# Designs tried in a protein design chat: VH-VL binders against Probable Brix domain-containing ribosomal biogenesis protein. Part 14

Target 1, 224 residues: Probable Brix domain-containing ribosomal biogenesis protein, of Pyrococcus abyssi (q9v200)
Amino acid sequence: MMLITTSHRPTRRTRSFGHDLERVFPNSLYMTRGKKTIQELLMEAYDRGYERLLIINVWKGNPLKMTFIKVHPDDWGYLGYLYLHGVKLQREMGFRGLNPIREDMPLVVTTAKRVGLDHLAFAQVFSELTTGKFVPRGDKSLLSIADKYNTDVLAVIERHPRGIVVNFYRLDVTKERAVGPLINVKIWIMEDGRRWDYKEAFGIKVKPRRKEGEAEEGARKDSH
Short names: E, the ipSAE of ESMFold2; O, the ipSAE of OpenDDE; V2, 0.75 times the mean of E and O plus 0.25 times the DockQ between their complexes.

## First folded at step 4 (VH-VL; framework fv_anetumab)

Design s46 (from a04 with heavy chain L103V L104Y; at its last look DockQ between E and O 0.03; V2 from the best seeds 0.00; counts 0 for: pae E 9.2 > 2, placed apart)
Fold by ESMFold2, look of step 5:
Structure s46 (fold): chain C 224 residues (1-224), chain A 120 residues (1-120), chain B 111 residues (1-111)
Amino acid sequence: as target 1 above (224 residues)
Amino acid sequence: QVELVQSGAEVKKPGESLKISCKGSGYSFTDYWIGWVRQAPGKGLEWMGIIYPGDSDTRYSPSFQGQVTISADKSISTAYLQWSSLKASDTAMYYCARLSGEVYDAFDIWGQGTLVTVSS
Amino acid sequence: DIALTQPASVSGSPGQSITISCTGTSSDVGGYDYVSWYQQHPGKAPKLMIYEVSNRPSGVSNRFSGSKSGNTASLTISGLQAEDEADYYCSSYTSSSTYVVFGGGTKLTVL
């Protein structure tokens, strides 16, 4: 259960991404940011019974960062961040106007078959960020996993040459392919010190940047 | 019967090259990571790197990056560990091990080890 | 690269229970449920005893159990027997670029 919003001044694409997430995170709500502060958003999320606040940041018209915050009146805090190569919207994958999920079912987080260790680690991290249920894939089909955990929605972590992909299935809509959104992750960072960077994972040599570090630090405190 | 069978012991001189092998049988070789683990005489286990033979995705411990080459020939279900120029400090037992497909964090099948001795 | 911390040695008498600790960080032992334990007798390859913190592979005695609390995993051997005398290594997935890290090893002596 998640309250989803954006940075101030979202684009239509960013709002569409937020609504797409609303349609794949069970019992979640997209809310217009307006002029609300983080504290106001946290109180709204708490009053409505949400466990997480998700803020989508935009840069040059694209959603490029997702910030996850634990909702609690006395023990709230930033949990982690996803920095994105990009997204594909549900409408770009051929799906429009899907209904939000209002039943009491879990988001199951699993992987494609035959993934790497980084994908398994991220599946666990993504389940923590979203309050989803991590289920190792093994040789199981998505249908058998969905049946066992009594859900229609799965986030599937997939291989990518330079990153990690999250792809969403709504089995009540179709059993044959993902509905999206598709999220292409390049970096993830947890506030407890766990992190992953595609450049480090593949031996890409990049000197540390002051602006990159400053933007990440500022975004943690001033994220929408 | 799932097995990893390693090549025999080697006695080499400093500066020589060496390629040791690890042959998998009884399972789909290309579907599991294979890791290499070093154990110097009287010392503990030290992971060196892993390879996914299906696409040759290879990852090294920072301590071994550039020091060895890990490779695989999936047509004969064999992984390799290779040095271009051996040092006396390379004297150790070398194990290959399969990362479990059910757990992804545990080496469930180990080769018998290949003892490499590098001495003048 | 950075080994998980294990005691260098532990000892116990036959029939006793002993515990071997394995301490890491939130980036490995504390952050993930991918901790394994290996037994190694002299001259032999390691043998997997525990995976995913507390699960035993088929054929491993239920005298061996695993747990963790915070950043420390534990291997407990109950009903200690002479054949348990061996070196024990923990390992964990790590979110660093190394993927897998081993502990330094613990020599168990049965008195």
Scores: ipSAE 0.007, ipTM 0.570, lowest interface PAE 9.2, mean pLDDT 85
Fold by ESMFold2-Fast, scan of step 4:
Structure s46 (fold): chain C 224 residues (1-224), chain A 120 residues (1-120), chain B 111 residues (1-111)
Amino acid sequence: as target 1 above (224 residues)
Amino acid sequence: QVELVQSGAEVKKPGESLKISCKGSGYSFTDYWIGWVRQAPGKGLEWMGIIYPGDSDTRYSPSFQGQVTISADKSISTAYLQWSSLKASDTAMYYCARLSGEVYDAFDIWGQGTLVTVSS
Amino acid sequence: DIALTQPASVSGSPGQSITISCTGTSSDVGGYDYVSWYQQHPGKAPKLMIYEVSNRPSGVSNRFSGSKSGNTASLTISGLQAEDEADYYCSSYTSSSTYVVFGGGTKLTVL
């Protein structure tokens, strides 16, 4: 699926998040950033047969931005960005030592039951960013969807009062609950112009922003 | 049978408050979104806002944010649209409509409409 | 834009086919598969005719079909009948600043 890495000099929490994603994105690899440039990462991803490069940017010790890049030998490009309220790691959800998915299977992206249109739209966007397969939920159980699409892993888009949650299920691990990581998205932006912001969606009037791009200031410190 | 039944026509003066209702029956009220759509005389449909009665998650059109209040009382399966101070420009037909759990992207059941006339 | 673009009017004769367009941007019609179409007869509430671009609800005639190409969705009505005379509205999810946006509406006259 994808090569996953971080901005330069990641925290332990950010590295843990990268490893968690490796365990729920089939045919994916978390790679230590070191001093590698974007060009070097793209070449590595292409050589390994990946269609995406994911860079996790950190701010004050926590992952706050996920950048998705299309991998292609002569037509690579930025696809989109997820800005996060936060994440809950697999270990924080009671799961440790999960193995990466070695078998060939799709990442199915679906929604919780009775979600809003913005959750459905984000499920489509998330499937585009990850190369996952969007499957409408309807009244189907997660198990029945997994069985029909020959997969053990689902990304489920869920409601949240201040954003959109992505939660991951590994049915080969447990059928009772999500394994994580849980990702709480506050803003998503696509390079094609599509975007979503929880403040606009929920009509939240907030104090005027004092610092533009505070999340990017953290990323810039790593790039410097 | 699944239906939405709206309150009757209203005739009001500018500055008065008003609360109109939309009652759902024949389905699980807390499992579906209820939207409000305005249609001024001789004009097209205009989305005002939507509410999920199960947790009162409410979204407004920017044009109506702060101008109206959308609420729901799940104990009586009823959604509301409310004005604190009516204007003559609020004269319109107001529809409530349900977004289905199976057809999440569309208003599948509509109320009959409430005509609100604001004149002095 | 806050309203999707539809032609103000369209006309046809019984038995003919007509198509009504609904043009938006990549942040609504072009970006998502959540386009619906509504029929409104004078003095009546709207009725859902098409959802998710091309799906028909139970009870809607197969003479009604929907499609989408780029930023434009289309409603096609084949075998026109007198009772099809009505206003037609498209609607889409939008991620930019609202939740739902409607088209300006198209008056269909069956001559």
Scores: ipSAE 0.681, ipTM 0.841, lowest interface PAE 1.6, mean pLDDT 88
Fold by OpenDDE, look of step 5:
Structure s46 (fold): chain C 224 residues (1-224), chain A 120 residues (1-120), chain B 111 residues (1-111)
Amino acid sequence: as target 1 above (224 residues)
Amino acid sequence: QVELVQSGAEVKKPGESLKISCKGSGYSFTDYWIGWVRQAPGKGLEWMGIIYPGDSDTRYSPSFQGQVTISADKSISTAYLQWSSLKASDTAMYYCARLSGEVYDAFDIWGQGTLVTVSS
Amino acid sequence: DIALTQPASVSGSPGQSITISCTGTSSDVGGYDYVSWYQQHPGKAPKLMIYEVSNRPSGVSNRFSGSKSGNTASLTISGLQAEDEADYYCSSYTSSSTYVVFGGGTKLTVL
């Protein structure tokens, strides 16, 4: 269960992305951010019984960052975040008007076949961030996995030349292809120090982007 | 100013070897991928491969794998494209380009091109 | 693998807006999100005009804009000028060992 919201003054695309996520995270809810502080959001999330708060940050009209916060009365805290190359919305993938999942089922997180260690690592991280269940893909079909775990929804970690892709399957909608949204991740960082950077993985030397740190500081200031 | 300067035009015969160069200046040469792009006369752009001069990691297009060799000498900020045996079909303009890794992944700086003509 | 299809040619009059499409066909849905556009004048090297679908590098005219809908990326040139006459190429990343793919190019004629 996840409460999903955005930064202040989200674009239409960002809102759409939030709604798309609501449709693929079981028993999750998209909430308009309004003027609510992170603390207020956490309180609401807790009161409603959500285990995670997801904040989608926007830059230049596009989703840039996904911030995951653990919702616990005694342990409210930053869990991790994803920096995104971009997203592809469900509507852009040909799916519109999907209903949220309100049945009790797990989000199964798995990988494409024959992925690297980085992909496996991310799949585990993603499962932790989302309270999903990581399931090694092996040679199994997605349908087989879904059946085994009694779920209609899977997050599938896929290879990408300059990042990692998360794609979503709704087997109750279609068994043939992913419904999205497609999330292209360039960096993920966990509070415990685990991290991955596509530039490093690709062999590109990255100068520390000063500006990305400023956005993190802003989020921390709002938590106090 | 950031720039890539390529070696001059080449006229060769089939079967001859060739090595053309691309020299970077105005930036840290070792920190950016350099790509090679082929353009046959009157045709479109074709990605050949990329190299990271910092450690010489090289990636080829499947179409050019084994057909050419991409290399770099970081000490002189130069990337190379070479053929062991040229074919008439290798006649083309060859561009080197920098793949920007700091902000975005695109070819943001281009060399002026090297025309290679292979004829009997 | 991804293939990018562009119209062979487009034309417009000065002051008009024109759009060049780039349609991707790929089993990899994610690869098409990283579309770049290049302008190439005759006898000159390509110039980056748009990266990541809609971003302009510094020094590129705001007359150039990029968008994407579905599997089609578009380059729009507003206020068409004579100097805009050139070949335009889209490019994208692929999911395979082919990291970059170019479209076939579009010749823009300013009438």
Scores: ipSAE 0.017, ipTM 0.585, lowest interface PAE 7.2, mean pLDDT 87
ESMFold2 (binder alone), look of step 5: mean pLDDT 91; pTM 0.931

Design s51 (from s03 with light chain T94A S95G S97N)
Fold by ESMFold2-Fast, scan of step 4:
Structure s51 (fold): chain C 224 residues (1-224), chain A 120 residues (1-120), chain B 111 residues (1-111)
Amino acid sequence: as target 1 above (224 residues)
Amino acid sequence: QVELVQSGAEVKKPGESLKISCKGSGYSFTSYWIGWVRQAPGKGLEWMGIIYPGDSDTRYSPSFQGQVTISADKSISTAYLQWSSLKASDTAMYYCARLSGELLDAFDIWGQGTLVTVSS
Amino acid sequence: DIALTQPASVSGSPGQSITISCTGTSSDVGGYDYVSWYQQHPGKAPKLMIYEVSNRPSGVSNRFSGSKSGNTASLTISGLQAEDEADYYCSSYAGDNTYVVFGGGTKLTVL
């Protein structure tokens, strides 16, 4: 599915996140960045038969941005970006030492049973970014979806007060709960112009109430 | 280990200002929403608003928008609820509570409450 | 305003089972699996008893169970004990602009 790496000089948390993703993206590889250029990474991904290159960018020690690049010998290009509030690692959800998925199976992308239109739109976007298969949830259980699509791994798009959450299930590990990583998305942008921002989606427009004596109260005397 | 501790009871007169506090401990304060819930004497629970201390993103119930200010100081793991001018109808118990995990599940940890009495 | 409808009171005897209903609309209880239940003893803060319709937090007795059918969620308490006498509130997520909606509350009396 994809080659996964980080920006230069990743933190230990960022490397852990890359390894977590390797364990939930079927037929994928986390590769140490070292001094490799994007061009060298694209060549490596192509040689290994991957359709995507994922670069995890760090800011102040945490994964901040996920950049998805289409891998093709003659037509590679940036596809889109996920900007993150944060992540919860598999170890923080009680799972360690999970094996990568090396069998040829799809990543199924679905939603929690009852979600808003923003979650449905993002499920489609996430499936495009990862080459996963979007499956509408309806009243279906995760087990029934996994069985129908011959997979053990699902990415489930879930609600969050501050954004959109991606949570991963490994049904070969546990039938009951997500293994992670949990990804909390605050902004997504596609190179084709589609975009979403949690602040706009939730109608945040209110400026803080001005304090008494705020300096600019007289400054707009020239306009009314 | 995980707890929310609220400031003590307040007795105020109409027109006075007030700021009450809610201090979190035992968890990553900037990673969870804090909500404020009002309970008038002998009445049920009313959601007032929530704040995400990591970036001070604040959401108010329509019935409390403009009536109160919710804020947080992440350097001391404390959230606040503030009135510029109290009314007798503000007499109530005020609870702060933490939303569970990264999902909007429930208020899993509650403060002990702050009783605010406004009388002439 | 009461957004979710609960009975004002229910009663039962020790050892019996009771059920408390919480009725909303397709845009809250019916639309999402984010229904929670809280127990409140007089003079105390609420305590989370059920979240996500039917899950129990660690430390909550398995005598408490939750379910949902259409626009109505239910809390069932089996093997009633004197200490269960309290007010019970349901709540639901109601969409992107309303994070929490509470029910009017139900006073449980253990006879």
Scores: ipSAE 0.006, ipTM 0.462, lowest interface PAE 12.1, mean pLDDT 84

Design s52 (from s03 with light chain S95T Y99F V100Y)
Fold by ESMFold2-Fast, scan of step 4:
Structure s52 (fold): chain C 224 residues (1-224), chain A 120 residues (1-120), chain B 111 residues (1-111)
Amino acid sequence: as target 1 above (224 residues)
Amino acid sequence: QVELVQSGAEVKKPGESLKISCKGSGYSFTSYWIGWVRQAPGKGLEWMGIIYPGDSDTRYSPSFQGQVTISADKSISTAYLQWSSLKASDTAMYYCARLSGELLDAFDIWGQGTLVTVSS
Amino acid sequence: DIALTQPASVSGSPGQSITISCTGTSSDVGGYDYVSWYQQHPGKAPKLMIYEVSNRPSGVSNRFSGSKSGNTASLTISGLQAEDEADYYCSSYTTDSTFYVFGGGTKLTVL
């Protein structure tokens, strides 16, 4: 599915998060960043047959941002960004020693049964970013969905008071509870212009702010 | 040692202003929410509101919206709860508490409480 | 705000098991797996006993366990001891008010 790495100088927590993602994104690899450039990472991802490159950016010891890049020899490019409130690691959910998924199976992305339109929109976005398969939840059980789509791994988009949560299930490990990691998303931005911000979605008041000497907020793209 | 230390007890008259404090130490103050909880004498815990010091995102319980102001000064790792005009009904123990992570897990560290007595 | 519903009191004898319920709606207890339980002794600040429905912080006895079914969460204390006599509060994240709501509290008496 994808090559996963970090920005330069990752913390232990960020490396753990990368390894956790390797255990829930089928046929994916966490690779130590070292001195590798974006171009070198894209070549490595292409050579391994991955469709995505994921870069986990760090701030003050915690994962802050997940950057998704489309891997293609002639048409690679940035797809979108998830800005995080935080993450809960698999070990913090009681799971150690999980093996990566090496078998060819889809990552199914679905929602909790009682969610709003923002959660459905994000489920579609998360599917696009990861190359996962979006499946509407309806009244179906996670086991029923997993059986129908021949997978053991599901990403479930859940409600959260200050954002949107992605929680991962490994049905080859446990049929009752999520294994993690749990990802709490506060902002997502797609290169095609779609965006979401929990403060706007929940009507949360924000003090006037100046950012980088500018009074007006605008969409901002990452640079190499 | 991770701890929250609150300011001392206050005795005030109705109509007076008051600002009480909650100082965090031993952790990254800007990375955790600080909540405020009220407990009137002999009563249960009442949720007042919460602030994220890193970006000053502040949210109030509907019962306390407009009644108090919650703020934080990240340069000194201190959160504040403020009244412009106290009422006798504000007599209570006030606790601050740290939410245990960016994921809003639970309030794992509590201040010792500040007793506020408002009497004529 | 309306608090989550807990019984006002519960009692038991040493060695027994007791359960305290906490009932909300789909906007709080039923909608999220973020239910916490706090113990408060007279004159003391609350202490976290359970978080995220069923997890215990380091140092909390395994005699304390949590569960949830639909809109009702439960705290169970097994092997009841005199030191367990305290007030217990549940809490949950909520969309109905900004962030968080507490239960009304339950006084546990160890007879």
Scores: ipSAE 0.008, ipTM 0.518, lowest interface PAE 9.2, mean pLDDT 85

Design s53 (from s03 with light chain T94D D96S S97G V100Y)
Fold by ESMFold2-Fast, scan of step 4:
Structure s53 (fold): chain C 224 residues (1-224), chain A 120 residues (1-120), chain B 111 residues (1-111)
Amino acid sequence: as target 1 above (224 residues)
Amino acid sequence: QVELVQSGAEVKKPGESLKISCKGSGYSFTSYWIGWVRQAPGKGLEWMGIIYPGDSDTRYSPSFQGQVTISADKSISTAYLQWSSLKASDTAMYYCARLSGELLDAFDIWGQGTLVTVSS
Amino acid sequence: DIALTQPASVSGSPGQSITISCTGTSSDVGGYDYVSWYQQHPGKAPKLMIYEVSNRPSGVSNRFSGSKSGNTASLTISGLQAEDEADYYCSSYDSSGTYYVFGGGTKLTVL
């Protein structure tokens, strides 16, 4: 499915996230960035038969941005970007030592049963970015979807107060719960112009800390 | 060790203002939501609201919107719950608690509680 | 209305198993795997016992287990002991605008 790497100078947490993704994206490889250029990574990805290059950028120790690039020898290009509030690693969900998926199987992308149009739109976007297969949830169980599409791995798009969450299930590991990683997306942007921001979509207002002087000045202005 | 330490008990009269505190230690304060939970005498737990200290993003329970103000000062790893004008019905134990995940998964670390008594 | 529905009380004898139910709707308990359970002894802060339906935090006895079917989550305590006597609260993420909701609480008496 894809070659996964980081920006230069990744933290241990960012490397762990790359390895987690390697375990839920079928036929994918996490590769140490080193001094490799984008062109060198694209050539490597093409030679290995991957359709995507994913670059994970870090800021202050945590994954901040996921950049998806279409792999093609003559027509490569940037596809889109996921800006993150944060991630929860597989080890933080109680799962260690999971094996990468070596079998040919689709990554099925679906939603939780109770989601809005923004979540459905993102499920489609996420399937485009990863080359996954979007499957509408309806009233179906995850097990029935997995069985119908001959897969053990699902990315499930879920609600969140500050964004949209992607959570991963591996039914060859456990049928009881998600294995992770859990990805909290605050902004997504596609190169074709489609975009989403949780603040605009959910009408979320962030109240900055007010100093005493600012509160007093506001009161004086309002007295008119 | 991960810990939340709350300010001491308060005895107030109706109409007075009050600000109680919750100080986090042993973890990255700006990376976790802090919630406030009310428990009236002999009653159950009531979620009041949460704040993400990293950017002061605040969410209130509909029952408490406009009745209290939740804030945080990340420079001293402290969250606050504030009333502009207390009522006798505000008499309760107030807990602060850390949410374990970004998805409001669970309150994994709790403060010891601040008892607020409002009487005339 | 806003709170998840729990029985007011449950009782058992030492060594028995008891189950406490927590019923919500498809916008909270039924819609997500984000159910947690808290134990509260008199005069003490609540303690997390179960998170994400069935996971135990480090240090919580395996006598405590959680499950969910449809809109109802359950906490089961096996091998009941005197120190299990406490109030138990469920909670869940709520997608309908509240973000988080607690159950009404269940008093467990160990006879």
Scores: ipSAE 0.008, ipTM 0.509, lowest interface PAE 9.0, mean pLDDT 85

